VH-VL binders against UPF0128 protein PH1314. Designs and how they scored, part 9

Target 1, 225 residues: UPF0128 protein PH1314, of Pyrococcus horikoshii (o59052)
Amino acid sequence: MIKMLEGYYIIENPGVVPAERRFRMKDLKAWGYDLHLGTIEGERAYFISKTGERHEGETYIFKGKEYHVSRTQKEIPENARLLARIIIERGNPYLEVWLEEEDVKFPLTKEDPRIILKRIWEKEKLNQLLKHVRAVGLTTDFYKDNVFTQGIPLPYEEYPPKVRRVLREVKDIHRDLTGFGRFVFQYFGEVDKMHNYRLYWTLPTLHLFDIDIANEVDKVLGMLD
Short names: E, the ipSAE of ESMFold2; O, the ipSAE of OpenDDE; V2, 0.75 times the mean of E and O plus 0.25 times the DockQ between their complexes.

## First folded at step 1 (VH-VL)

Design z7 (framework fv_zigakibart; at its last look DockQ between E and O 0.71; V2 from the best seeds 0.00; counts 0 for: pae O 6.4 > 2)
Fold by ESMFold2-Fast, scan of step 1:
Structure z7 (fold): chain C 225 residues (1-225), chain A 120 residues (1-120), chain B 107 residues (1-107)
Amino acid sequence: as target 1 above (225 residues)
Amino acid sequence: QVQLVQSGAEVKKPGASVKVSCKASGYTFTSYYMHWVRQAPGQGLEWMGYINPSGGSTKYAQKFKGKATMTSDTSASTAYMELSSLRSDDTAVYYCARDYDILTGYEDYWGQGTTVTVSS
Amino acid sequence: DIVMTQSPSTLSASVGDRVTITCRASQSISSWLAWYQQKPGKAPKLLISDASSLESGVPSRFSGSGSGTEFTLTISSLQPDDFATYFCQQYNSYPYTFGQGTKLEIK
């Protein structure tokens, strides 16, 4: 399942946001929201205002589905860099990839995702993974194309072309990784086909998800007893 | 209707190079990887590598590193595969094939093939 | 590299027969296996993906099964158009590898 890490959160039910209903950086700050502070409780996304009050994220309906979106609209610079974060869904680890923004973090969090991941995993292993993500070298127009997605995939053809390009590059990197299938089998005792239409998805290397690191991640997410 | 149309047969001498083209139509060229596969006379299929037409990134089987060069022209919706330092054992039919879905990786549409004969 | 081995290499059969072709991987490939049909002088044609998913337009007499290291292609009632060479392909890891092929010929 989608889950919060200490200082992290994942927006539930993300999706395509109509232009007129997207948040803008200036608007969120004017409304008292802190774009660097976000958390979930009971699987819902919310913002923490500078006064410390919790507010629900805005909800949008796209093609009959409800989406909770807490991000600001912004055109993504051509020189943007990809960041990565590990998430656990239904007991399975996934790598989430997004663009770095100088004054806005995606997803919203109390801390820089890289700092939290560094505390969970060895810095060397994380840097190796991020090196591969950066090798993609692609800019996406996620915000320009009105796509905000985290944890809930859209049908592949509904993603903007640049988003599909990023997904292909991430999947290609995953396919180059030796032993991934064996790790999934050993960790969960089952092997499933990968989901074909997840926007930010690649499976981590065996080195990043050896048994000790996988157990530490699962413990942080409250899945290991 | 998806179509991949390849260039015509080539006859080359040992040591020469050959460049095979594969023109795509009926889909968004940059949305799918293009694979290259060869088949020597009377033998099985051998995967050579692929190119991502979106960025030009390539992956080669170890045997073809430094031997094959894959490129693409997005404006012409055409992929190319150049094979250098030809030897008699490079005689084969060369196919281009589209990667069905990046998350599955099998080839759903194939070109008709280009016969390359290297004189001994 | 993952080695794909098909058996038999050649199979003789008559129209109306049930035929079975086997493909074995040298290590587990989950269900990431495709089957192709190739007729003389033509490019391969995709029949089955993900071990058991029949491609649109392929006759229902074709079916695939298996997972891990053992895979099977079955033709339930052989037709004249089915005499061809069949190849399996794994796409679990690079380099992609094909079986050596099974030639299905008239008995």
Scores: ipSAE 0.000, ipTM 0.413, lowest interface PAE 16.7, mean pLDDT 60
Fold by ESMFold2, look of step 2:
Structure z7 (fold): chain C 225 residues (1-225), chain A 120 residues (1-120), chain B 107 residues (1-107)
Amino acid sequence: as target 1 above (225 residues)
Amino acid sequence: QVQLVQSGAEVKKPGASVKVSCKASGYTFTSYYMHWVRQAPGQGLEWMGYINPSGGSTKYAQKFKGKATMTSDTSASTAYMELSSLRSDDTAVYYCARDYDILTGYEDYWGQGTTVTVSS
Amino acid sequence: DIVMTQSPSTLSASVGDRVTITCRASQSISSWLAWYQQKPGKAPKLLISDASSLESGVPSRFSGSGSGTEFTLTISSLQPDDFATYFCQQYNSYPYTFGQGTKLEIK
C-alpha cells in the first residue's frame, strides 16, 4: 500500500479498524488506574480509581454513590475482558472503557482521550509522541518537520538504508499492529550529518492506548534523529 | 447522537395511574443510569430517583417511594416511570435524563418532558 | 437531604450586563454541582458540571466557580438568548437536590 506521488513517499493501509479493542492490565496501569472488584450501591461491580487512591476494604462515596472495595485486581480476571472504544459526543472525542465479565458490562470510565494519552506518553517518556501530536479524534495525527535546509525532495532510490528501514518499520506497524494508517514522507537528504525530512502520520487513536504500540510509534518517529 | 424521546402528554382522573416511557438512542443504554425529574406548573425541579438499567436496581427520593415505580426494558432501550393513585398535585412535567454510571452524577441529556395532567 | 438555596430568586438585567447567581448548600458538596438553563416549555440544558467545567458548545461568557457550600454562575455579557431560569443541582449525596431556581428577566 505504497505510493510515490510528486516528491512524497506514502505508506497507506486502508484496513478496517475495529470499533472496540481489548486491552491488558499493563495498559490500564499506564492510563493511571487501579481496577477493583466490590460493590456500587450494594450491587457487585468492577470499577477503577486512580492508582493508589483506594484500597481493599475501603468504603467511600463518590458523586453520591457508595463504593466498597472487596479486592484490588493485579490482573484482568481470566473470565473478563478490558474493552474500550472512541466515541464522539457533542463534537468531542471520548475514550469509553468497560470490563466485560461473562457478557455483563461494567462501565469504568469515560474520559477525554487527549488527557489519557498525555498521561501515558509522559509516564512512558514517549517524547516524540508528545512533541509531534497535532490532532486527536477517531484518528491521531502526528507532524514532524526536521528540515534544516529546504531543497527538492529526493526519490526513494536515493534514500539511505536507515531511511528505508524507517519506511519498513512504518509499513510493519500498519500491517501488524494498527491495521489502518497513513504515513506521508518527504526526504531532502543528509546535511551536516542530520537527516532533513518531513512527515505526517495518521493512526487510529484507539490503538495508541496500547502502550506497546505507542512505544513502537515513538521509536519510529525518532529513528532519524 | 444521544437522544431521549418521551411518550406523549397524558390526561388522567384522580385515582388512576400513568406510565411514562423514555426511549434512548445513540448510546449503550445499560452503561448509564436513567434519572426521573418532575416539574410542577410554575415550580422548580424535583429529583425523583433513578434506575440502573443493568440489573434494574432503583433509588427513590423519599417523597416518591410508593408513588413512583421505575423500570426498564433493555431490549427496547426504554425506561419507564409509573405513577399510581394520581392526585391533582401530581400534575407536572416529568423528565427522563441520562447519567454516566461511575463518573458524573449530573444529567447530561434530557428527554423533552411528558406533561401529566390530573383533573379534579 | 442537602438543601440548595439560590439567590436571587429573580434577577432583572439588560443585554450586555454582567450577572452573578449564587447557590448555597446546607452541607459541603465538594465541587459536585451542576448548573442548568431552562427556557419555558423546554427541558433543562446542562451548562456547567463539577462547579466550573463548561459543557461543550456552551458560550464562554458563562462561567462557574466555588467549592464546599458556596457556588456562583456568572454571565459576563448577557445576550438575548440568556433570559431563562437557571438551576443548580448537587450530586455529592443522595438525593440529588436542585436549587429553587433563578429567573433571569429582561429589564
Scores: ipSAE 0.332, ipTM 0.726, lowest interface PAE 5.0, mean pLDDT 90
Fold by OpenDDE, look of step 4:
Structure z7 (fold): chain C 225 residues (1-225), chain A 120 residues (1-120), chain B 107 residues (1-107)
Amino acid sequence: as target 1 above (225 residues)
Amino acid sequence: QVQLVQSGAEVKKPGASVKVSCKASGYTFTSYYMHWVRQAPGQGLEWMGYINPSGGSTKYAQKFKGKATMTSDTSASTAYMELSSLRSDDTAVYYCARDYDILTGYEDYWGQGTTVTVSS
Amino acid sequence: DIVMTQSPSTLSASVGDRVTITCRASQSISSWLAWYQQKPGKAPKLLISDASSLESGVPSRFSGSGSGTEFTLTISSLQPDDFATYFCQQYNSYPYTFGQGTKLEIK
């Protein structure tokens, strides 16, 4: 218990966790989906399928509903927005995704965000995120324990330049990409060119669905390796 | 949290009409189909149909075509079901139930039910 | 219409018993089958979706299995809170249809 309260460095941005976020076609593709324009039960609609699963001109029944794919979209329509939010229902997180075209909302999916994140990270080979994720809700928690020497954490003044660089990158991510975050860092020194440290990092889950942000976070997590 | 709150019990005479409301909260109303299911006294569940609040498209079981009319008010996050030409065999508890997802097909949240009694 | 037939209609059991309820579809519904629990005066509660997917908050003693035309709901060790009526529902095709229900009562 006492060890947990020993010296640590905190980088915290108290910004707001967004209720919803706008995404790009590249993000949707990274999630493993195609976007289709067609009909659901004969009504004009946008809907998604797994990449390559459905094709233009195809009519199919999915869970009792008839879908017709008129066109597979290459881009988000000019007058539309791809939006998503994280909700917690009965203790479980869900990612709700929809397309908003003018004043019409087209639901696309409601899925476990953990499944989609895993899919993205595997595809993009974001191994740090895959390895160190601990919890996914409105925010996502990462924990990385690279402690090979037990001891009292060093004060910031004793941090080597490389470590300080990492902390700057974390600040930049919070400032420029996420607007919110809590990074807790304990550093125990360097031995044989290996950094001995422990970190906790909390970020808005929605932002991790941005492939560019996810890549940056993964990069930072790996910088001390 | 997700909640579906239905209007109160109704007592009607044969030939009359009744409109049941289902107010939704805790989620994006237009992102989920709303199903209606009835249950006659001591009987099982019977699927009546659904409405897509986004666009207002509906699907009815054949048995309820002409009997039930489903509508919605997105501004009020409320779904409505009107029963016309009521008969004694329309006596039942009527439930609104949210689809898990537009792509799913089963109902994850249910209203508390509205008892409609048709008697002379 | 797809007819869903549950068996038995009524089942008497004791606390601690292993209970199995069967639902048969008149035609294949793949895995698009849900199980609901309903207690008197209450709305149905979703227990299982897609034949075997346990909903959040539902005790692990509940399980679902099956595909095609035959499905089963199993309660491994019956608890006092489990005495209720259970319904299956297919959502493979319209109209969606329910089984007639199985009333699980105390022996």
Scores: ipSAE 0.021, ipTM 0.559, lowest interface PAE 6.4, mean pLDDT 91
ESMFold2 (binder alone), look of step 2: mean pLDDT 93; pTM 0.943
OpenDDE, look of step 2: ipSAE 0.017; ipTM 0.544
ESMFold2, look of step 4: ipSAE 0.289; ipTM 0.702
ESMFold2 (binder alone), look of step 4: mean pLDDT 93; pTM 0.944

Design z8 (from z2 with heavy chain D99E E100G Y101I D102Y F103G W104D S105Y G106Y Y107G F108M Y110V; framework fv_zigakibart)
Fold by ESMFold2-Fast, scan of step 1:
Structure z8 (fold): chain C 225 residues (1-225), chain A 121 residues (1-121), chain B 107 residues (1-107)
Amino acid sequence: as target 1 above (225 residues)
Amino acid sequence: QVQLVQSGAEVKKPGASVKVSCKASGYTFTSYYMHWVRQAPGQGLEWMGYINPSGGSTKYAQKFKGKATMTSDTSASTAYMELSSLRSDDTAVYYCAREGIYGDYYGMDVWGQGTTVTVSS
Amino acid sequence: DIVMTQSPSTLSASVGDRVTITCRASQSISSWLAWYQQKPGKAPKLLISDASSLESGVPSRFSGSGSGTEFTLTISSLQPDDFATYFCQQYNSYPYTFGQGTKLEIK
């Protein structure tokens, strides 16, 4: 099981239709989920066993217990399901997590998302974002799903059709980067040249996974403010 | 140029399974969802679900969960829909239809010709 | 599930007539509605998407309007080729759902 922030879905049981979601490892630690990866060498990441041995492997979850197996190991619990695997992009390990459809829901926050946004961002930036959102047909209720502030990325195809339409229109406006990522970057702050915010969706091309500046991650996720 | 061509008519007995194919041509197969819609004789249209060929992710109407299985082969640009445990009320014409994922491609704009599946004893 | 209800279920009209078909959704679907035409023995053909956007190659006598829960398909001057069954379909949320159909008959 992965520990989820309040208002996010819990992955507990295998469903009928799985989907993939990518998490950056540093974001998992922010949830209080502590994974020991050991080392990163080029495009590879390794778990370190209790004996200090390095294992490139897959993670299985069964009844709250994680099983890390190397490609050469064959023994895993019979009823374990593959929940996550490590992928590496730009030398940074990510977990790809398989979501079951029965586990997926669109949560609402305890607080009105507009109050959270007001706490995090300048009033002018919020007003500019809301004008743009209205222009591309995104409803104000979209913010209740925490997609811009606290949402962990879903594969593009898992969003309702109206949300996918908005994401397509945003992508068409911002051709140089992933449309959604450039949209958020444009309205949620200035970042210096060395720290580009990179947001991506799993397939087909929009991604929201990563913010390079840790204090901005805390602001966006609403965990500290 | 854009075309969806489905497999031929099938006659099955109750309890059997049937697998219908839908071969796409004239467009980028992975840029469109492939929907499956059925129509019983003299009845309206019933949405069964879709598959995204770009990852194989599927969405089913509740009635078809555990009953229909949608798959795709991107190298062959072909989508498949398998129905198990056939009953007489599964007798229908089964259509595949594409829907745009990106840009200004709303609605199901291209349909296959349909595959008639008859379930009789 | 969103229930789509069409009225009338059958409509008799003559060539040259203005005809109107209505589609009602059980909850708001914004503009996420398509209209299809189906002739006997043929697959459905997309006429209109996004409630009012005419598909390429569809004659301009067809038009769609509406938003929220009430939608209308209009044929301004009925032609012989237009006698068919018409279906509305919502794609606001899963499962996608169709109206029961409106059969347009000659006479």
Scores: ipSAE 0.000, ipTM 0.417, lowest interface PAE 18.9, mean pLDDT 61

## First folded at step 4 (VH-VL)

Design rb (framework fv_romlusevimab; at its last look DockQ between E and O 0.04; V2 from the best seeds 0.00; counts 0 for: pae E 21.5 > 2, placed apart)
Fold by ESMFold2, look of step 4:
Structure rb (fold): chain C 225 residues (1-225), chain A 123 residues (1-123), chain B 108 residues (1-108)
Amino acid sequence: as target 1 above (225 residues)
Amino acid sequence: QVQLVQSGSELKKPGASVKVSCKASGYTFTSYAMNWVRQAPGQGLEWMGWINTNTGNPTYAQGFTGRFVFSLDTSVSTASLQISSLKAEDTAVYYCARDLDYYDSSGYWFDPWGQGTTVTVSS
Amino acid sequence: SYVLTQPPSVSVAPGKTARITCGGNNIGSKSVHWYQQKPGQAPVLVIYYDSDRPSGIPERFSGSNSGNTATLTISGVEAGDEADYYCQVWDSSSDHYVFGGGTKLTVL
C-alpha cells in the first residue's frame, strides 16, 4: 500500500506479524550456534552450543544437566524444522528457538533478541542495521535521519530515479520477504550530490533473523548514502 | 512505440570534443532516468552513469567524473553526452538506455537501448 | 567495487541447452538482469528480475539466481541465439550499475 500525505511517502503492508517462523541451518549458523544431536541426562535430544564451543564425543554439564554430543549436524534433519518466535515477558522481548522433529519439540535457546541481532549484524558487517535500529519487540523499528540541509519536503513527482528505486525495493521487501512492514519517508532533495532524507522503517523482528532478509534491508537502508 | 534514436557516428582527432545526442519518443521523457553505457572495440559493456531527466542532476560512475558531461533538453526529449579532450582510448560505441523507475513496477534494468553512436578517435 | 564474473565463452550444439553463469558475492540477494547483444547491434533485454521474460522473448530463455551464482538458461539453442550475453545488477555499496564481462555463445 502506497500513501502520500503532506510531504510524506508511506509504503505499508498491513498484514500479520508472524507468530513463529521456520529457519534454515544458515540462519542458525549466522546466529552463532552449532546444532548437536546427542543426549541430555541420557535421553536423546537436539541442543545447541556456541560455534566451536563443544565437539563430537564431548560430555559436559550445563545448568545442572549432563549433555553428550553424539553428532554435530551439518544441516537441519530432513524430518525436522527449526522454529522460532518472539515472546514478550514482563515487557522484555525473548527469542525462543526450538527444533521440531516430527511431533517432538527440542528447546534450543531463549535469549534476548537484541543480543543475537547485534551479533549477526556485527559478524555480517550490516552497519546500517547496527547504526539505525531504534527498538526491538515483536517488530523492529529503524530510524535514519540523513538531513544536512533542511527544506520543504519534495512531492513524489520530484523524486529522482535513484530515490524511486529505494521505494521500489522497500515495496518489494514488504511484498516478497516480510509480508508486513511500514516505511515512512521524507525527501528534501539533493545538495552537493548528497541526498537529504528521513525515514522510519518497521519490520517483523522474526524476519530479521533470516540472514538473507537482513542483508537486503541493510542494503536498502544504505542505497542513498 | 518506445524508442531511443542516437546521433550519427563521429570521427574525431585527439583533443577535440564530441556530443552524442539521444532522442526519446513514445513515453514521458521526464519519468525515467537516462543511462549512458560505453563499449570499446571488442570489449564488454561499461556503465558510465545516468542523468535524472526530471531534475537534470547527473551521476557519474568512477572514472567518468572529469571529461564526460551529461545534459538534457527536455523540450525535445533529448539527452546528450559531451566528451571533451578526446583521447584514443575514448574510441567506442556509446549507448543511451532508459532506466525503468520503480513506480511502474519496472525494475532496475535498461529498456530500450539506443542504436549506439560510434566515436572514433585517431590522429 | 562489486564484480560480476562471466565465462568468456560457451559452446553448445544446436538443440541443446546453454547455461551462462554470472558470479558475484551474494548475488542471490540482488536482482539480476540479462542482455543479448548480436554483432553490430545494441543490447536487448532478455531476462529481468532473475527469471522474468519481456514480451517477445521465447519461453526457452529462463533464469535463476541463488547464493553466489545467477544463471541464464537457453534451451533448444538455435543458430540465431549466437550472441554476447551480459548480466547486470545494481550495487548499493557503490551506487553503481555493474555489468558482467560478457559471454560469447557459439552454436556449433
Scores: ipSAE 0.000, ipTM 0.391, lowest interface PAE 21.5, mean pLDDT 87
Fold by OpenDDE, look of step 4:
Structure rb (fold): chain C 225 residues (1-225), chain A 123 residues (1-123), chain B 108 residues (1-108)
Amino acid sequence: as target 1 above (225 residues)
Amino acid sequence: QVQLVQSGSELKKPGASVKVSCKASGYTFTSYAMNWVRQAPGQGLEWMGWINTNTGNPTYAQGFTGRFVFSLDTSVSTASLQISSLKAEDTAVYYCARDLDYYDSSGYWFDPWGQGTTVTVSS
Amino acid sequence: SYVLTQPPSVSVAPGKTARITCGGNNIGSKSVHWYQQKPGQAPVLVIYYDSDRPSGIPERFSGSNSGNTATLTISGVEAGDEADYYCQVWDSSSDHYVFGGGTKLTVL
């Protein structure tokens, strides 16, 4: 643990962890859901199902309620917004997702974000995120330990161009995509043409549900491989 | 440029084993899953499964469990397909193909493809 | 298992428009990708995500997907377009990639 405090390079944006975030249809799809317009117990409603599980014209019972799919949406309606937030209840995180159409709120799901993220990452084959995630709450922690030789971390001035590029990408992600983030990096040099390093990365969980952001984070995590 | 180069054609007898290699270049090998696709003579494309190039975890399609083994040598950015206990029906062209994610819609497609490896099983 | 159905063959005269269909249950909710395979060659991606075209692929190639049918459209067909075409989807239920049976496009 003491070694972790030596010779690190830190990239930190204090920013703001959003309470809620607007998402796109592609995000919802990435989460593994279809959006439907139809009825619940005869009342007009938006609701979701797992991708491909329900189809237009279908009537089914779910959790004791009758659902009818009038239309499967390809896009979020123009007068609607897909919104989500992370809440912590009894020490556990939840992702609440809903659709707001004008002044009407349609709840879509409340799920363990870890389950959904895992699903996304497995499906989307975001290997770095899958491998290096450590904790998921309002923020998500990644840890990647690629240490082959324990030594004194090198100063930034000795970082090779590839490593510096990674750090630039991290800065860009924080600046352009997340607004908030903490990246702690230790570099020990190259061993057998492999970069020897350790990193910690904290990001807002909600932003990771944006598939574009998740993709960029995954790419960055893999850049030193 | 991104490319996949596969090993050469193989002629094997029934019961033998074969290992087809797929060497990747032009991109970060461990950032993309690798798919395997079989095409029997005069037949269509058949997905065999994929391997996580980071974790090494393989996923096999139905019908391709047991005798088919996906493996990696990340040091040389190479994915391999091994087929044991070869049968005549295993005669086919085998392709490796990089898995790409379309993040705008969470779609999946293969690009690029290897040039294919012909495996012929004959007595 | 999820199944994609393609016509085994389509014939078209040069300069005309070829349409290759790919049928699947609620395929419109899936992302469909298309590959071209010429004899003795590996497949080449020609359309991804229903209608997006990779760089290097002529604008003559287009795609659509709705309902239970995805369609690859090739306008101004040329002799060089003669090939087998395969549609592909990811089936989330089975976690399988699925190919259509392929369509042989013949340029008359």
Scores: ipSAE 0.000, ipTM 0.479, lowest interface PAE 14.1, mean pLDDT 91
ESMFold2 (binder alone), look of step 4: mean pLDDT 94; pTM 0.952

